Miniprotein binders against p46086. Designs and how they scored, part 5

Target 1, 378 residues: p46086
Amino acid sequence: MEVKARAPGKIILAGEHAVVHGSTAVAAAIDLYTYVTLRFPLPSAENNDRLTLQLKDISLEFSWSLARIKEAIPYDSSTLCRSTPASCSEETLKSIAVLVEEQNLPKEKMWLSSGISTFLWLYTRIIGFNPATVVINSELPYGSGLGSSAALCVALTAALLASSISEKTRGNGWSSLDETNLELLNKWAFEGEKIIHGKPSGIDNTVSAYGNMIKFCSGEITRLQSNMPLRMLITNTRVGRNTKALVSGVSQRAVRHPDAMKSVFNAVDSISKELAAIIQSKDETSVTEKEERIKELMEMNQGLLLSMGVSHSSIEAVILTTVKHKLVSKLTGAGGGGCVLTLLPTGTVVDKVVEELESSGFQCFTALIGGNGAQICY

## First folded at step 3 (miniprotein)

Design a2
Fold by ESMFold2-Fast, scan of step 3:
Structure a2 (fold): chain B 378 residues (1-378), chain A 81 residues (1-81)
Amino acid sequence: as target 1 above (378 residues)
Amino acid sequence: SPETIRKALEQIEKALKEIDEALKQLGDPEKVERALRIAEFELYLAELWVEQLGDPEELKLAEEFLEYIKEELEKVAEKLK
């Protein structure tokens, strides 16, 4: 018995940083996926008492005896309820950490520990103590701000929940989940995100689960329908920075220059709202005309992000390169490095700009924006 | 216009290149699926450019070529399954 699931990453189109100060932000799913394949052993197989996790992209495999997992995570299976998402306690997380440590992760691979912990907790809570092989593959670079952890949690949860569906329709390809199943899935994925990030916002997992776009402001998330194709070049600078330091820097600048920064945040709010309205619009405005308006709003937003102090020389290098090709770019997420978005108008040829960016050591992806959320395949 | 035809042909050529790339990656289902998704999007862009052609004879030829590409993409998608 095999179940496959996939979940998209995400980007922030506008409003990053300013959203911490009460402005609106817009996030969208991207068609770069994390895939999870869940395989249960055949009844005729040799007595398999193990849970195996394979991380295909990095050629790593982890394996635990079910007896050892039960010992470390003592859990009454009679109280197991997959319809009620549960938070992992600090005490349980410490026990799971011991299971991960026993796999003898090398120092260079310690960044995997939180993801493996999330896997063990979600698996044992949703499936219980049954043998399986779980294979994970991702098109998303880890730690790049493209929602890789949320995509992992969503894809994993989708596969685990899908395995419990009693009447499986044999489809030819990927199927989306209904609203009730997406809501349950999103809540479980959020619990997984708490293990990785402590106090996640819920934005990344919501975009990954539901797909399309969301608008968010002051803790409120609104789902949006994109009514136009939107294509981006995503450039990973491969430069990491401390997100907390960047957020603190913006706050400190707002203290030093309150009136100027309030105006900056208000300008970002207006840009985010207008951008969302253009993409959501069903009027007779041509795609080319909408692309020109979006291009200008992205350029304005990047200028305001520079005013907040969150750009970086690597980001500016990407922007300089894309400007030579008459394209507009902006950082996405925390800035200080990370990823840069470049709008690709209809008919844009990317080969030369990609070659130039990759020659500078950057990693490039093309992505369709606002597509499908979590999907399953049997 | 001549520029519209050139852009339509460029998108068609990009779709075909992605289909070829998918065929080279048949041993990796995830890479094949990604290449096919890119090809489908490039094909969609080609359709948008073809729709702007004003000459009925040019439009007919372009539509026949798009149909051929759709058939090739479908064949590769079946190999992924």
Scores: ipSAE 0.000, ipTM 0.174, lowest interface PAE 21.8, mean pLDDT 81

Design a3
Fold by ESMFold2-Fast, scan of step 3:
Structure a3 (fold): chain B 378 residues (1-378), chain A 81 residues (1-81)
Amino acid sequence: as target 1 above (378 residues)
Amino acid sequence: SPETIRKALEQIEKALKEIDEALKQLGDPEKVERTLERAEYLLEFAEEAVEQLGDPEELKWAELALEYIKEMLEKVAEKLK
């Protein structure tokens, strides 16, 4: 049996940082995916006692005997329930960490350890102790703020849950899951995110699972449906960032300048709400007119992010380059480096702007915004 | 994505129907032009989605859908002449 799943990354379209201070933020799925292929061996296979994980894009392979996994992750098989998402206890997580350490990861690739731990937890709780080969291939750069960890958790969970469906609808190409299965999937993916991030917000996995867009404010997540295609150039500055320091810096600025910063946060709230309304609109406004309005709102939001102190020279270099091509850009996520979004209006040719950005050492992707969430293929 | 291409296909079919109705009733030329612009934008969106596909089987389906979209857009343009 073979089953494939994929899940999209995400970007923050507007409202980052200000959302910590009570403003609305908008996040959207991007059509850059993490793919998971799950294969069960034939009953006649010589080696049917192993679980193998292949990370195809980085050419790494890990393998465990099922006996060793059972020793490290004890549970009563009679209580295995895939319809009830389960949190990994601290004791179990420490045992899983030993399984990962036994694979002798290079020190420079230690960032993979939490993802592998998440894989082992999700696999054993949803499938149990059955032999399989799991192949993961990601289009998303790790640690760039594009939701790679959430996409991993969502894609893994989708493949694992899909393999458990006895009455499969078979077809050519990718199919979306129904609402009941997406809700279950999202809850399992959130448990995976807890292993990677401790206290995740739930935003990244929700966007990856459901697709489209969400708006969120004061802990409340509202799902949105995009009624216009939106194309972006995503530029990865490859500059690392300290998210905690950036968030702290904004808070300190708000303490020093409370009235000005309250006005900044209120302005961001208005921008986020208007942006969501434009993208959701079914009115007769032309695509070109909507693109011009979105362009202006993105430019205004970037100015407000600069007022919060979260830009960076690398971000400003990207913006300066895109301005020469009459394009508008803003940082996405924490700032201080990371990724920059550039709106690509209908008919835009990107070759020259991409060439200039890549010559500066940046990494470029084109992406469609607000598309599909988790999908499966047989 | 297949969903994105399906949306583009649905919008082009809708645009073709609206243009057909406008031609029958000598509709507003400006409204017809706006409908054609939207159909062209959806075609560009579909073309961009095809460029982003990494799966060979999905790419084959998307190429067939894109060819159908282009045929429908040509029919729309022909009716405007």
Scores: ipSAE 0.000, ipTM 0.138, lowest interface PAE 18.2, mean pLDDT 80

Design a4
Fold by ESMFold2-Fast, scan of step 3:
Structure a4 (fold): chain B 378 residues (1-378), chain A 81 residues (1-81)
Amino acid sequence: as target 1 above (378 residues)
Amino acid sequence: SPETIRKALEQIEKALKEIDEALKQLGDPEKVERTLEFAEYLLEFAEEAVEQLGDPEELKWAELALEYIKEMLEKVAEKLK
C-alpha cells in the first residue's frame, strides 16, 4: 500500500502583529507544498521490522527498529485511538528525544529534531508499531514564516489517516478530504505543532488543512471562500528574525504611545476586513478593479507595519526593487526579515523583477493564493 | 550575545539606508564614506560576535544576515568607485 499526501504553506495577507492587540488578520494557503509518501512493505518483503524516515530535500535518512520504538514510546491499548487526538506528555517527549539523539544528527541539522519527534509521535499514535517507509519533501523554506512546520504536520497526518480511510479510485489525482476527516486531521496536526512550538495558535495548521483563507480575531477563526484569482511573488530575504523580540517591541511602543498605536491597530483591523470582503465578493466588479483595491490596501498595511517598527532593511530593499516595476509589496508574518509578498496583477511578467531580486541574494517564488488545503492520492 | 549581534546588524542596516538615500540625492560624499566605514566596522564586530553563538539556529540566522549585509556593503562600495 502506498498513499501520498500534500499540504500547502500559508501567508498572512494582513493583520500580523495588530492581531495580538485585538485587530483582525487574514491568512491564506499558498500552492507551495510539503509532500509525504507513506509506503507499507509487502507481506513477502524482507526488512519488515523497521520504521524509516527519508528527508529527500536534504538527503537524510533515519531508521528505527520497531522494538526500539516500543521501548521508548509507551503503548496503552486502552487509550490508543486515532479518532481521539492525543497530546504528547513531557515524559514521552523526553523518551522520543533519546530516539532522535541515537540517530546521530549533525550539529548543524539539530533544528530537525523537533520535526522528527513530531513524526514519531504522530506515526505511533495513528498507525501504531507497524513497519513503513515515510518520504518527505517540501517546496517551503524552513523558518521563513511560510508555515513549513504546520504544512509538515498536516501532510504527515493526512498520509497517516488516509491509510485508515476506505480506498478511493486510483488514478484520479489529488483529492480533498471531507469535512469530518479534515477536522480530525487538523486536531492531530495541532498536536504535532505543540511538539514543535509549545503553544501554537492553531492558525497555520487550520489554513494548511482547510485551504482557502481564514479570518481570525480575538481567538476566533472564521474560514473564508476565495472567489477571485490572486497571484503573489513571495521573496525570501534569507534574513532570520526574532519573533518574540519583534512582538515585545510592538507592545512596548503601544505602552509608550497608547493613543497613536490604538489608532494604528484600528486602521489595520479595517484593512483586514476590507481585504477579506473583496476576495470573498461575488460582485460584478472586475478582477482588475479588485486587484487595484487589494494593491492599495497592501500598501497601506505596509505603512502601518512601519509605524509598528517591524520592517527591516532587507524588506525595504525588496519593496524598493518591486516599486521600480510599479508593483506593491508588504512583509508577511513577524517582519524583521523573513518573506515579502508582492501582488502580481493579471498579465504581469515577473522575469525582470525576479532577476533583480535574485541578483541581490533573495530567493523568489510565485504562488497562487487561497487554493486547496490538504489532499491525498492513492 | 544574540541581542548584541542584532543591534550591530540593525545599525549596519540604518547606515546602508543612509548611504543609498545620499547617493540618490547626490549627497555629501564625505558623509557617505564615513557612514560606509562605520558600517564596515560594525560588520567586523558582528562577524566576531557570531563565532561566539552556541545555538545552531541563531548561528545560521546570524551568518545568513551577515552574508546579506556584506553583499549589500560590497555593492554600495562599488557604486562609490
Scores: ipSAE 0.000, ipTM 0.078, lowest interface PAE 28.0, mean pLDDT 81

Design a5
Fold by ESMFold2-Fast, scan of step 3:
Structure a5 (fold): chain B 378 residues (1-378), chain A 81 residues (1-81)
Amino acid sequence: as target 1 above (378 residues)
Amino acid sequence: SPETIRKALEQIEKALKEIDEALKQLGDPEKVERTLEWAEYLLELAEEAVEQLGDPEELKWAEYALEEIKEMLEKVAEKLK
């Protein structure tokens, strides 16, 4: 039997940084996916005692004997229930780390170790100790702030849970899970994210699992239904960022200039709320009119991010290039590098602007935002 | 959601009418190509949304609408040769 799953990445449409200071933020799924294919061996297979993980986009393969996995990962019967998501203990995580170390990862690819650990934890908790080949392929650049770790956790969990469902298979089309299965999936994906990030916010995995958009403020997540198509150019500056330093810098600026920064955070809150209202609106307002309003709000938000001190020369270079083509752009996520979003109004041709950005060393993607969450295919 | 797919299909139809109108006027070829690309992106979004529909009546209607739109896109693409 073969099971396929995919899960989208995400972007922050508005409210990054200010959300740390009590403002509202809006995040949206993007139609760039992490794919997982799960294959079980035929009963007649000569060698069916192994669990194999293949990372296709980077041409790496890992393999463990089931006996070795079973030896390293504890058999607490209370934690083997797939309907009850379980946290990986520090002791178990150390045992899993030994399994990963035995695969002799190249030093330059050590960043994969937490993802492999997450795979082993999720696989053994949801499937148990059965042989399989798991193939992962991602359209999302790693470390770029587009939610690649959450997409991995969601796609893995979707494939693993789908293989355990006794329901009749549909065929080769992608299908979404029902609300109950999405809740279970999201909780398992969150446990996977804990292995990668320690204390994740739950934002990335929720957007990836449910799709569409979410609004979040002061720890509260609200799911939003997108009622308009929205197309973005995503430009990866390929400049690494220190998120902790950027967040700390904003906080220090708020201490030095409390009244000014409070006004900046309040302005961002208003922008995020208005953006959410526009995308949820079912009124007769045309797509073109809504696009013009969103365009202006994105431009205003970028100005406020500059006031917070989180832009970067690479981000400003992208923005200046897109302005020459009469387009509006803003950074997404932590800033200081990373990705830039450019709104593409209906009918926009991207060839010229993409060529110019790529000639400057940047990486470009086009994406529809607010689309599907986790999906499966049998 | 059914509302999301209905909206996407309506916008694809509007884009196709704009393409047809521009072709009849011997209008800007770059504008026609841009609108066609946008219609193709909306079609991809609509196809993904249709895959999520569980109601047989909604699925049948959406599949019919998608087939009609695909046929219109093919006719437009042929005219551009």
Scores: ipSAE 0.000, ipTM 0.103, lowest interface PAE 26.2, mean pLDDT 81

Design a6a
Fold by ESMFold2-Fast, scan of step 3:
Structure a6a (fold): chain B 378 residues (1-378), chain A 82 residues (1-82)
Amino acid sequence: as target 1 above (378 residues)
Amino acid sequence: SPEDVLELMERIYDLFQRALQLAEHLGNPDEVWLEVLYLEFKIIRLARELSEKMGSDEVIQRMEDTIRHLQEQVDRLRKTLE
């Protein structure tokens, strides 16, 4: 038996940083996926006592005996655990850490340890102690701010939950889960995110699970339906960032300049709300007219991000390059490096701008924004 | 001596628990959480090696290095909170 799942990454379209200060932000799924293939051995197969994890992108394989996993991870409930997402206790996480340590992960790849721990927790809670091979392949670069950790958690959970579904209503191609299964999936993915990030916001996994877009403000998440095609060029500057330092810097600027920064945050709030309204609108406004309005709002948002002090010379280099091609760009996520979004209006040819950006050492992706969330394939 | 080794290990556990509490007060930011997990892995490995090679100069040196690293981490987190 073989189950395949995929989950999208995400971008923040507007409202990053200002959302920490009470403004609205908008996040959207992107059609760059993390894929998970779950394979159960045939009854006659050798090594029916092992759980194997293959990370295809980096040619790494990890394998544990089920007996060893049972020793490390306590599991008393077999009946209702899948329907009730469970947090990993500190003591259980320590035991899982030992399982990961025993695989002799190189120091330069220790960043993988949390993802492997998440895999072991989710697998044992949802499937239990059955042999399988799990293959992971991602189109999303780790640490780039495109939601790779959340996409991993969502895709893993989707594959694990899908393997327990008795009726398979769609034979070929990718299919979405129903609302009940998506809610359960999202809650399990959030538990996985806790292992990776301690106290995650829940935004990344929600966007990845449900797809489309979300609007969020002051702890409230509202799901949005995208009613227009929206294409972006995503440029990875390959410049590392210190998210904590950037967030702290904005807060310190707000203390030094409270009235000016309050105005900046209020302006971002208005931009985010207007972007959400344009994208979810079902009126007769043409796609071209909506694209023009979105371009202007993205340009304004980037100016406000500059006012917050979170841009970077690498980001500005991308923006200057795209302006030469009459395109509008803004940073996404924490800034200080990371990724830049460039809106691609209907009919835009990207070859020249991509060639120019890649010649400068940047990495480019084209993505459709606001598409599908978690999907499964049998 | 065996008593000295046990004292070093107790100091390691105490410092680690302090680092955990401080990290939790900060809301477990990604960078802090990953460093705390790495330290936990290191401590678990040291405890195992201690049971097999108790009193070896190599294990004692690694325990002293771990104490120094934990003390630095605790001091850093404490300054962040202050």
Scores: ipSAE 0.000, ipTM 0.121, lowest interface PAE 22.1, mean pLDDT 81

Design a6b
Fold by ESMFold2-Fast, scan of step 3:
Structure a6b (fold): chain B 378 residues (1-378), chain A 82 residues (1-82)
Amino acid sequence: as target 1 above (378 residues)
Amino acid sequence: SPEDVLELMERIYDLFQRALQLAEHLGNPDEVLLEVLYLEWKIIRLARELSEKMGSDEVIQRMEDTIRHLQEQVDRLRKTLE
């Protein structure tokens, strides 16, 4: 049997940083995916005692004997159930770390360790100790702020849970899961995120699982339905950033300039709410008119992010290039580097602007915003 | 002496903690964090070799505790990189 799953990355459309100070933020799924293919050997196959993980986009393969996995990871069917998501204990995580170390990861690839640990935990809890080959392929760049770890956790969980569904409809392509299955999937994906990030917010995995958009403020997440196509050019500056330092810097500026910064945060709140309303709207307004309004709000939001002190020379270089082509751009996520979003109005030709950005060493993607969440295919 | 070696290990531990904190705040942290992970492996290996030569149960126990804490911190940092 073979099952395939995919899960989207995400971007923050507006409200980054200001959300820490009580403003509304809006995040949206992007149609750049992490794919997982799960294959079980035929029941008649001999000598099938291994679990194999293939990371196709980086040409790495890992393999464990099921006997070795059983030694390291305890499994008790009386207390473990795939309908009840389970946290990985410190003791079990240390045992999993030994399994990963035995695969002889190169020094420069040690960052993969937590993802492999997450894979082993999710696989053994949802499937158990059965042989399989799991192939992972990601369109999302690592460490870019596009939700790569959450997409991995969601796609893995979707494939693993889908393999246990008794009523398998032969798909005419990718199929979305129902609300009950998405809720279970999202909870399992969150457990995977805890292995990677310790205390994740739940935002990234929720957007990846459910798709579309979310609006969040003061710990409350509201799911939103996108009712218009929205195309973005995503430019990865390839400049690393320190999120904690950036967040701290904004907080320190708010202490030094409380009245000005309160006004900045209030302006961001209004922008986030208006962007969400435009995208959700089913009124008679044309797509072109909505795009012009979104364009202006993105430009205003970038100015407010500059006021917070979270831009970077690499971000400004991207913005300068896109402005030459009459396009509007803003940073997404923490700033200080990372990714930049550029709105692509209907009919925009991107070839020249992409060529100029890539000539500067940046990486470019085009993406549709607010699309599907986790999906499966048999 | 065993006391001098323990003092040296405590100084190495402090320097490593300072290096981890600095790496977390640098503008290009991924490359620096990878070097910190490599340095951790060297420190642990040297500490274990030294503890075997000293032959003191108390010193060995203190070194093992220090190594365990270092491993826990490096594991947390490694998870943060993803």
Scores: ipSAE 0.000, ipTM 0.110, lowest interface PAE 23.9, mean pLDDT 80

Design b1
Fold by ESMFold2-Fast, scan of step 3:
Structure b1 (fold): chain B 378 residues (1-378), chain A 101 residues (1-101)
Amino acid sequence: as target 1 above (378 residues)
Amino acid sequence: SPEVERALRILAFELYLLELWVEQLGDPEELKLALEFLEYIAEELELAAEKLGDPEVIKQALDLIREVLKTAQELGSEELIRKAIELLKELAEKLEKLSKE
């Protein structure tokens, strides 16, 4: 018995930073996925007492005896309710940290410890203390701002829940879950995100679980239905950034220049709302005309992000390269480095611009925007 | 010494967290805070070395690390901070080997 799940990463199309100050933002799923394969041993298998996690992309494998896991996290699985997502206590996290430490993680790979902790929590709460092999691979670079942690939590939760809620013997490729199961999945994924990030916003896991796009403002998340295909080039600058410092810097600028910054935030709000309206529009406006409008709004948003002080020389280098090809780009997420989005109009050939960007040391992905959320197959 | 081994593991973990944080530094005040924390770790490693009957070579390595930290502070250099973290991790590894003897 084998269950496969996948979940998309995400980008922020418009409204980053300004959303902290009451403006609207738009986030969208991207067709770069984290995949999880869950395999249960046959009932007659002799070595039916271990939980194994394989991180395929980095050729790492972790294995625990079920007895050891149960000793460290001694909760009776018969009283567990998978329909009620549970938060991991500080005491339980410390016990899980011991299980992770016992695997002798290489010093260079210590950044994986939170993801492995999330895996152990979600597995033991949803499945309990049953043997399995779990294989994870991801198309998303870690720490790039593309929602890799949320995609992990969503894909993992989808595989775990699908083993219990799916009665389908054979599938015809990837299939989506129904609304009730997506809601349960999203709540569990959020609990996993709390282990990795402490106080997640819920935006990343919601986009990854439901797919398509969301609009969010002042704590309210609205799901959007895209009525046009969007294709983006995503360029990873490979420059690290301090999100807290960038957010703090914008806030300090707003204190020093309140009237100017209020105007900037209001302009961003208008851009985000107009972008959402264009994407959802069912009128007869041509795809080419909509792409041109979106290009102009992205360009304006990048200008306003510069006004907020969150661009970076690496981001500007990407933008200058794409401008030579008559393309429009903007940073996505925190800025200060990270990823840059470039809208690719229908029919655009990307080989030359990708070659130039990669020659500068950047990493490039072509992605479709606003596609499927969490999916399963057999 | 099990207590020294435990202290060294905690310090090694703190160095990995700090290495991740240093890649995200953007503010001179954050750079200063990172340098102060690295100085604290260096002092804790010195204390651990003393408890293990610190050989001369370890004290020489620690002196070199302090010179790198001082130069990083004077130049405001992220590159030198990363070098200091690398050297502190190397020293922690050497002390861990000694604690197991």
Scores: ipSAE 0.000, ipTM 0.108, lowest interface PAE 24.4, mean pLDDT 81

